VH-VL binders against Protein ULTRAPETALA 1 (ULT1). Designs and how they scored, part 20

Target 1, 237 residues: Protein ULTRAPETALA 1 (ULT1), of Arabidopsis thaliana (Mouse-ear cress) (q8gza8)
Amino acid sequence: MANNEGEMQCGSMLFKQEELQEMSGVNVGGDYVEVMCGCTSHRYGDAVARLRVFPTGDLEITCECTPGCDEDKLTPAAFEKHSGRETARKWKNNVWVIIGGEKVPLSKTVLLKYYNESSKKCSRSNRSQGAKVCHRDEFVGCNDCGKERRFRLRSRDECRLHHNAMGDPNWKCSDFPYDKITCEEEEERGSRKVYRGCTRSPSCKGCTSCVCFGCELCRFSECTCQTCVDFTSNVKA
Short names: E, the ipSAE of ESMFold2; O, the ipSAE of OpenDDE; V2, 0.75 times the mean of E and O plus 0.25 times the DockQ between their complexes.

## First folded at step 9 (VH-VL)

Design P3 (from P2 with heavy chain A50R, light chain S29D; framework fv_prolgolimab; at its last look DockQ between E and O 0.01; V2 from the best seeds 0.00; counts 0 for: pae E 14.8 > 2, SAP .499 > .496, placed apart)
Fold by ESMFold2, look of step 9:
Structure P3 (fold): chain C 237 residues (1-237), chain A 122 residues (1-122), chain B 106 residues (1-106)
Amino acid sequence: as target 1 above (237 residues)
Amino acid sequence: QVQLVQSGGGLVQPGGSLRLSCAASGFTFSDYAMYWVRQVPGKGLEWVSRISGRGGYTYYADSVKGRFAISRVNAKNTMYLQMNSLRAEDTAVYYCARGPYDYVWGSYFDYWGQGTLVTVSS
Amino acid sequence: QPVLTQPLSVSVALGQTARITCGGNNIGDEYVHWYQQKPGQAPVLVIYYDSDRPSGIPERFSGSNSGNTATLTISRAQAGDEADYYCQVWDDYTVVFGTGTKLTVL
């Protein structure tokens, strides 16, 4: 659905020139505005990146140094965690841009205009999501039959079940933890495989850091798998 | 050793003006946000104003906005508070305080000046 | 604009543990800082970022912050700990101080 209301056609319509004055690294794309950004931690210093702002309210950050990430486009919350900050969900104040040579937090810039508008709509329509961190549903494929089975990621225990299933090379339908099933059970039809829970966008009040390295809810410090080891080493105090 | 030395207080009539000074030493002044905090005798602490390390951004409590002006001259290692249109309720001990280095996150005050009494009375 | 509520006073016997609370809606989502102020003196930072101590503050000072309550804990209370104590959070480039607690060492 291209050309929705025309604003998606030109990034130059997102902000007035004066609103971007003296910002470092401004680049106006076809449907976004990009600026230099960063995050500072007590242990690791400055992590520098590029922030893209979209009319949908989406925010994408590409870290200039992104070790161990399977996907290089991060939400601000994921970037905050990637930079090694220990603070929970203060990214609006912890991610900064450079204006006139000074670090200025995102919360004090015009750059959150579309994010804030999108968040208001999400809060009104999905009140139950705004109070609780959750992951979107995920699917695990059976080693025997190839059918995919839905996992809900709403609690730490459910996240652990999914994590263990993803790490089991011999996972089968009979290993499904929520009910006793076999490969004889029908797979969900493709049109019915709607991912439920957080969309992994910054406009959703769920867990947005479960893109490249996850979060404390979905990664386990006692696990030896590479994704948990990478998470632990990157955010370890 | 970090030191903040204040001056400029005293007795002033309602509607009058005063300028407070805070002279800094023992650290790179321009790397730090600076603050004014006041305390009515026998009462708690109240934030008044903030200025960024380079002086580009200033912030004020609603109770003083439009009447007080914070400034700094980094070459002199000195911060100022210009207080205009003073009222009886502005009577307090005024402290300057050092905030975190010049990014705004994590505002806490690790060093304070000795305090300067401002009395607004006829 | 948020209010950080502290008890007016707390008493502790010499050598015992004092706990001073700072109440605020969802204060556990904020970093809380604590100051000690003795009569006639400027405040002194004793805890920042909920639980960290600046140089020169003894380990018997500790802090925690969860839910709606932050707590300053002073173990092995000494006569010199008698003072007013304030909690503080960061709010949009401004600071909000708690109402203050007078600690009395008996």
Scores: ipSAE 0.000, ipTM 0.425, lowest interface PAE 14.8, mean pLDDT 75
Fold by OpenDDE, look of step 9:
Structure P3 (fold): chain C 237 residues (1-237), chain A 122 residues (1-122), chain B 106 residues (1-106)
Amino acid sequence: as target 1 above (237 residues)
Amino acid sequence: QVQLVQSGGGLVQPGGSLRLSCAASGFTFSDYAMYWVRQVPGKGLEWVSRISGRGGYTYYADSVKGRFAISRVNAKNTMYLQMNSLRAEDTAVYYCARGPYDYVWGSYFDYWGQGTLVTVSS
Amino acid sequence: QPVLTQPLSVSVALGQTARITCGGNNIGDEYVHWYQQKPGQAPVLVIYYDSDRPSGIPERFSGSNSGNTATLTISRAQAGDEADYYCQVWDDYTVVFGTGTKLTVL
């Protein structure tokens, strides 16, 4: 009964110090080596993250693309997708680390020496259920108040909304709901504030056909989304 | 009900001018980008011009740039196309069309006017 | 500007399924909209954002877009479906229409 006590090689043994010396953001953990990594999207720019390399060959990426990004323990492929990289499925080439001040693809580093393609097979089975396609969040500056508004790029539609905002030089925060908008801020529509639990402004004339309570994305009148349509129909009933 | 009613058009000589109008009703006019699209009889559709909801931004096809001017008066719920230096190749049915909300790109046209024939001929 | 290529004509038997294609380089990365135009009438939006259907448009109309080809599918073709069909995309503040396809219902 060979006690294959797989000597969990401490992170310090995974790579020679010389191999990591020029890499940015190196942290040696107990059972992993962590480095700064990123992925570049032509559209969204650089998403920065931390890559952990395990002796098992597992790679985990914690995303730091935006403040408040909660994406943790991503596969490189998932991170690539999350970054909004236009050319998908080439994460070895698209995900980079900083070596000597330059972006170097993972495929050109020693970091993949433990990576076994066989590990991909196991992770596909359990994560198949709930892995929401995550996209990088983006911010657009308001031309009126100068505040940045967050776009959560979690769907094609959300991406479209962001695209639209970016395409308009006169875009302002009042044109799009923002979670960080407080009850005191005037940029948000009154109906939207009410939706969030704010008191209705006494100056609000009210709208019997307002659909903003039924749609989290509702900004303009005459919203045609099904949620708004249903809401309007119910209000009339 | 959303309606776009066009007026203007007709026969004009080369080098002449013509003004088209599109009166909108049934929706908040200023919330929507508006478009002109033309169609040569028996041919396909060609985008001509776009104007943003508030009228602050205008765009033109290369074929009409410098000759055509799109404008809108939101208080009147009306969009215009001033066509100057008209050419024979400008002969077409011109449609006004409602785009999506202002600031929405990837524009589609959900409502169209009835069209107005513009004929440029000597 | 992207060039959108459509077949000149498509024929479909009554009750059958018609497919009209719109080809373009990486058109799958763009939202494609579809219009129906009957003779002497203004175009009518039948599909927007690749697959969304405006109110009033029958469920028989559907759209898909992937790779280099967008497709308008008309199931259970009716005589009233005979028309010209145009695909359309937006590109850099411009609008590009396909060349148009004449659908004939036999």
Scores: ipSAE 0.000, ipTM 0.498, lowest interface PAE 13.1, mean pLDDT 80
ESMFold2 (binder alone), look of step 9: mean pLDDT 92; pTM 0.938

Design P4 (from P2 with heavy chain A33S V104F, light chain Y49D; framework fv_prolgolimab; at its last look DockQ between E and O 0.03; V2 from the best seeds 0.00; counts 0 for: pae O 8.9 > 2, placed apart)
Fold by OpenDDE, look of step 9:
Structure P4 (fold): chain C 237 residues (1-237), chain A 122 residues (1-122), chain B 106 residues (1-106)
Amino acid sequence: as target 1 above (237 residues)
Amino acid sequence: QVQLVQSGGGLVQPGGSLRLSCAASGFTFSDYSMYWVRQVPGKGLEWVSAISGRGGYTYYADSVKGRFAISRVNAKNTMYLQMNSLRAEDTAVYYCARGPYDYFWGSYFDYWGQGTLVTVSS
Amino acid sequence: QPVLTQPLSVSVALGQTARITCGGNNIGSEYVHWYQQKPGQAPVLVIYDDSDRPSGIPERFSGSNSGNTATLTISRAQAGDEADYYCQVWDDYTVVFGTGTKLTVL
């Protein structure tokens, strides 16, 4: 009876240090890598959590959305639901990690490496995971001024922009299609602002779905704590 | 309030040219990608062209590539569609539409112009 | 280019639930958007990102997307829901619309 002691790859071997260096909240466990993650709800704002990545392809999320939240070992899909997002969402796109101070969907990180490999083994169906992992910043030279423009590759759109730039032999800095817009600067409807990510901060003034911390009910409209009441009043003003 | 007001269009002979305009208001125009979509009367919707917020990136459907040119003047909050070498099959109602800038591709169109009829006939 | 296939027409009795499907290869991996178009009018976004509703769209409208099929569901159909409906995705730097479905409310 050959004891196939599957060599438990140490968490330190799961990812290269370079791959994780820009991620926020990185902890290397014995058999997992942990990072800070979150999910944005149109209604409740950002739910913050800890994501553990295992070499088996398993993903576990411990929710920290409120100090009293006891949700542990959630699947990404379950966490997405818990965050207040509607059902039938794509957790790979909706759950994000912080890289270089930016929210980056899981689908655009290396963190799904083992998950994807595991899924391929189970599903006979060649679901071409078409989303190229955009991990590192890239630079494209301007044909006008000769300077290099930085592409952060933190979103699908940024990746596309980079792709387009690389494909254009006459690409110029002036061809950069847009400026980064924060939720505060956006003139779009409130739901869209929230969708793009308002952080859960008691000091937040510009977000319609921000919550206070320190109250178990702070995610809910029925919270009666003074901090939440004040915040809600300010948001409506 | 977000508004897209279209102008231009009309009757033109095959091989002729027309220029459509879409005037935007109620939002920061340069922050949003813009699109042209056309519809043959009684038929479905067909994407025609796209332009990024700053106008640096333009895309075209194969059916109009080389003949149509999308542009925008952000200082005027206006997008244009220059249509050259028009064909009978280009006869359609043309709509301008707004798409989110950060989701340039994969975007939805949340606001539409009223449409402009282009008729190409001898 | 991906082809999005919709039924030509769907009929629903007043107050009943209508379902309009949009078929495409691996469409579940993409976000699907839905538009309503009434005669002589511009299209109106009714569902975006598979299941989200724009402001002003009734809760009767819902969307789902999985596998090879996206579905627009209209519960408690009203006479005013009679229109053409189009699904939409993007692919390879193109925007693709479905063939469109005429919804008739009986």
Scores: ipSAE 0.012, ipTM 0.513, lowest interface PAE 8.9, mean pLDDT 80
Fold by ESMFold2, look of step 9:
Structure P4 (fold): chain C 237 residues (1-237), chain A 122 residues (1-122), chain B 106 residues (1-106)
Amino acid sequence: as target 1 above (237 residues)
Amino acid sequence: QVQLVQSGGGLVQPGGSLRLSCAASGFTFSDYSMYWVRQVPGKGLEWVSAISGRGGYTYYADSVKGRFAISRVNAKNTMYLQMNSLRAEDTAVYYCARGPYDYFWGSYFDYWGQGTLVTVSS
Amino acid sequence: QPVLTQPLSVSVALGQTARITCGGNNIGSEYVHWYQQKPGQAPVLVIYDDSDRPSGIPERFSGSNSGNTATLTISRAQAGDEADYYCQVWDDYTVVFGTGTKLTVL
């Protein structure tokens, strides 16, 4: 609440020093905290990687043990599967970090603090509407100046405004629906990570001209892209 | 050759105490989580307790929590179960068991001790 | 605590296939392990991680796990397969054993 949306938080503000004490591989970045992590399977033993924790609640894992792999960032569930678990079943318990020389599951660490807070905020915003998820913020570029303007996709009406803006090949800063602005206004800067929006779950994939389809806020039958048309038709059937 | 050799057990009055021992050989003891499982004669298996390879983390079945204490001394390759405030329902054969590595979740028990009978009666 | 339900008894003719089930809510999301126990002996692991065999276990032992049911299958049943069989999972912070099945080879 004290920080404006889109403002970067320093990694040093994410956790108290005591909360990270005795953890192996702690590295505090500009907008994240990184620690060594792993996953154990009987078939393949320990797979070791680095876990990055972001203020948005995002969790990213990079596994450096696979030569020639061009996939650098995995979700914890994807890492669990990559590590030889046949299915991604219970990553909070199967992915571990080293504390005091012992393997400790993520579920027993403070490292899930922001993930849990992000999930709770999404649940709270969708309580009256059932199981709907929060949609992430999106940006539309001005045809004249190239500056990007932030669209908050919190309601169907707001999603419609973003959808219409994406469909306008000549969209300009003066077309911004929330305020009267011009190209002279400063572009919103900051992390493009989701702070209060749709998670990157299967329920929120979107079409190429929209952020997300599978999210009820973004479902527009008027969208002409084939992916969006197919999704809308399949959900109704 | 992995072996788990148990000792201890016997007859104890309700409210009494016993300590069971499990001596390990044939593997690097500190690299493995260890477990206690019990079986009432003629009945099924019931998990009792678990301990991490360094002993820093322990878990207990609800039925024994607060009364039993699992421990290990890695220098002696030995795990213990201290059983206090014993009740008639604690009467069982107690097995020590080894997990396949030093991690609990999803674990199974690949090696078992021979079993030790504990009888709690007046 | 979750309960893993097994049939009390299963009978199989010599040389035929026996199937022992282990029922639990959403057990397909767990890794299921199976143990054989003969009278007066400690249990022996026969299947781990749903379908994998430890070294020394005959290939006629197999396992599967999906939905609400895990199954231990023993093909070409032999007299020496007569025993009690238990399934087992690690469910959060608790180990749960099945209720046990007595396999009788006729």
Scores: ipSAE 0.143, ipTM 0.555, lowest interface PAE 5.7, mean pLDDT 77
ESMFold2 (binder alone), look of step 9: mean pLDDT 91; pTM 0.933

Design S1 (from D10 with heavy chain S52L S105D, light chain N92D; framework fv_polzastobart; at its last look DockQ between E and O 0.25; V2 from the best seeds 0.00; counts 0 for: pae E 3.8 > 2)
Fold by OpenDDE, look of step 10:
Structure S1 (fold): chain C 237 residues (1-237), chain A 124 residues (1-124), chain B 107 residues (1-107)
Amino acid sequence: as target 1 above (237 residues)
Amino acid sequence: QITLKESGPTLVKPTQTLTLTCTFSGFSLSTSGVGVSWIRQPPGKALEWLALIYWDDDKYNNPSLKSRLTVTKDTSKNQVVLTMTNMDPVDTATYYCAHSPYEDDSGYYPFDYWGQGTLVTVSS
Amino acid sequence: DIQMTQSPSSLSTSVGDRVTITCRASQGISNYLAWYQQKPGKAPKLLIYAASTLQSGVASRFSGSGSGTDFTFTISSLQPEDVATYFCQQYDSYPLTFGQGTKLEIK
């Protein structure tokens, strides 16, 4: 039973009181922070809901748009769709919270601080369907050709390979175990980099009040790298 | 390398249902942000978007054809299936499936990889 | 639905010439516009996304500009291999929509 104890950060540690003081409907749970949120549709008006923010970067929305709405544990994208907004998935801008009496898009709040697009862990609700935690692609510079090598990060093993590459200051394309990819391959295209949640890792010196989510080089849970092990041990101390 | 391939009947009778399968490789629909779309193109005409399915099983259909379209995925087989009911000669077109790899803060990435397309003729 | 109006519908130019194609959206779509090249009997190929970003592996002679409702696609120096139909596409909102296309030929 791998002690998932390290991920249970108390919701009270997720945000400073000053960061939440002007937000409406703030509830601090055991392992999440909840706030009032909504989405505005031109056709249907405002759909009101509750947004839960988890230290994992997961976001869950419980809809309260109408009495009897049974929509629970929605992703922000699903909630946006549910609200009747017909725009392409722009939930970061379309889903709002109330700050100081005004509607503020999520993208302009601290609430996305822990949102890791790469770690979009399938909502706990989809955990039952074995949804693999998927990470966005990352790039590591090749010391041989100077080009960036793509790491897809679609599996634990790929994440480990990326971690190892990041840890090697002399990493080169030929160090990648797959013989098919060289520095000359067109597959090494540029892409958007993922936002990482907490940048506070074991390198964080002496801050006992900071919420640390582990090694920024490691992108999967239960990483056994020494950095993550050390981090977990130090956080418990 | 990302590849997509459309498969299904190339001839359909009027009023019948078209079923097309997109088989792909080089990516997975278990990956967050990934979507697969169906697009068609009548001979000598413009492209028309039909449907989109995402990794999280969220689906969008063209409203003009919404009642006729169903899109599903089988992640384990790397397949997306399009079903279109009540086919008419006007639906004669080359049908494509396409890959959309990313979702970012601003929305979706356009279609960076396409299948070769399959010509579907609707005729008696 | 967002209508995409592309101009011209066809053009014939000489090798080395500058080619300009325009696309107008019926409403503001920010920079959520893509340009595709389609050769006869082939699937479309993505050239430009985000209105002005060149897709990886695409020649530098291709470029895009614009925001909001008006967009421009440019070939700085037309090459023989550029003979194709070009399409704009918005991905701001559903349904996703394409322009009617511009058929580009060489004189």
Scores: ipSAE 0.481, ipTM 0.771, lowest interface PAE 1.4, mean pLDDT 82
Fold by ESMFold2, look of step 10:
Structure S1 (fold): chain C 237 residues (1-237), chain A 124 residues (1-124), chain B 107 residues (1-107)
Amino acid sequence: as target 1 above (237 residues)
Amino acid sequence: QITLKESGPTLVKPTQTLTLTCTFSGFSLSTSGVGVSWIRQPPGKALEWLALIYWDDDKYNNPSLKSRLTVTKDTSKNQVVLTMTNMDPVDTATYYCAHSPYEDDSGYYPFDYWGQGTLVTVSS
Amino acid sequence: DIQMTQSPSSLSTSVGDRVTITCRASQGISNYLAWYQQKPGKAPKLLIYAASTLQSGVASRFSGSGSGTDFTFTISSLQPEDVATYFCQQYDSYPLTFGQGTKLEIK
């Protein structure tokens, strides 16, 4: 549609001046920002290149790592592979830029802003089956002993189990749906409870809404609890 | 919901080329964040990873077999094809294809969905 | 290549007992370690990834721990349906590699 304002942005509009501060090799082009980047291999050392960031979310890398390199435009993943890096593909973590003289992974920089935004828009518009609903693990406390037990909320059935447990004022460890346990079982240590299981990473922020306020996956239209009733009323407003 | 199934010959003579097809449903190799691997298991022995192909056609082969292995995909048919040349009786194994998610910062995820496997016997 | 050394190779124990299986990587793999269960004639089933995160639908009696080179897999209270072979797998570096397996039986 005619509302494609981001596609024609000038490079100077992509990032604030302070967002690019101390980055090496910054060059603002017509519709991109370019910076120096690299990827390190234990065997081959640093492969050095130029990364271009586009408002469309495209990322292009031009490698200067060897004489006679004919690859003019690489994806970050292709550049990581071309560098000879020994680890499995993890380009957001393995491709770095120089900020203040230090190597900084792309994942820790603002440079992925448009890439990440484009990925989210694609997922929403297509409702991709490969895109998982990002609902973090939650904990339910036992009415008898106060110990908390972990619920995974990755499927509708798992979300329903958690919803039912939260709605049961007499919920006990013996009601735990994944295993036969009692109050005698040790509670997870607090250090483990910070890991909520999103995106297969050991930690994440995840979905912060109650399952009754959550995405379509975890909403239960047949539930009569006050939280679900309030949610359906608010959605109509 | 995600399913994979291996198909191809179950008996191959030494020196012949094996071609196996993995047909899958519940995901597409036209969307980002997915890979398909081939893994084999000789009877009573450990699993051995053979090859991996990502949705963007990025490919990795086990170095011990790299010149023998070719992996390709046909996104429109929901298929991944393994070709393995110069078969030998030691290559007798059950061959699996498997799905894995991928995220660019966390990397490759392990195999969360497997096909049922197909036994390939290499014998004169 | 990263070699995965798994111990013990077989284990026979009683229902209700705690089972512990170890896996050692020949070099550091951070937390890029998975555990699989395989029953005879069946494909492996993913139980644990990222060393300690349970796959969806996996019973909470299964757990994993470790980082770097030394990893453990635990069944807190063995059930009859847990009789299987268990494998660790690293996914830090190519080639992806598996442990040799631990056959678990009930006495």
Scores: ipSAE 0.278, ipTM 0.656, lowest interface PAE 3.8, mean pLDDT 78
ESMFold2, look of step 9: ipSAE 0.212; ipTM 0.611
ESMFold2 (binder alone), look of step 9: mean pLDDT 90; pTM 0.929
OpenDDE, look of step 9: ipSAE 0.268; ipTM 0.641
ESMFold2 (binder alone), look of step 10: mean pLDDT 90; pTM 0.930

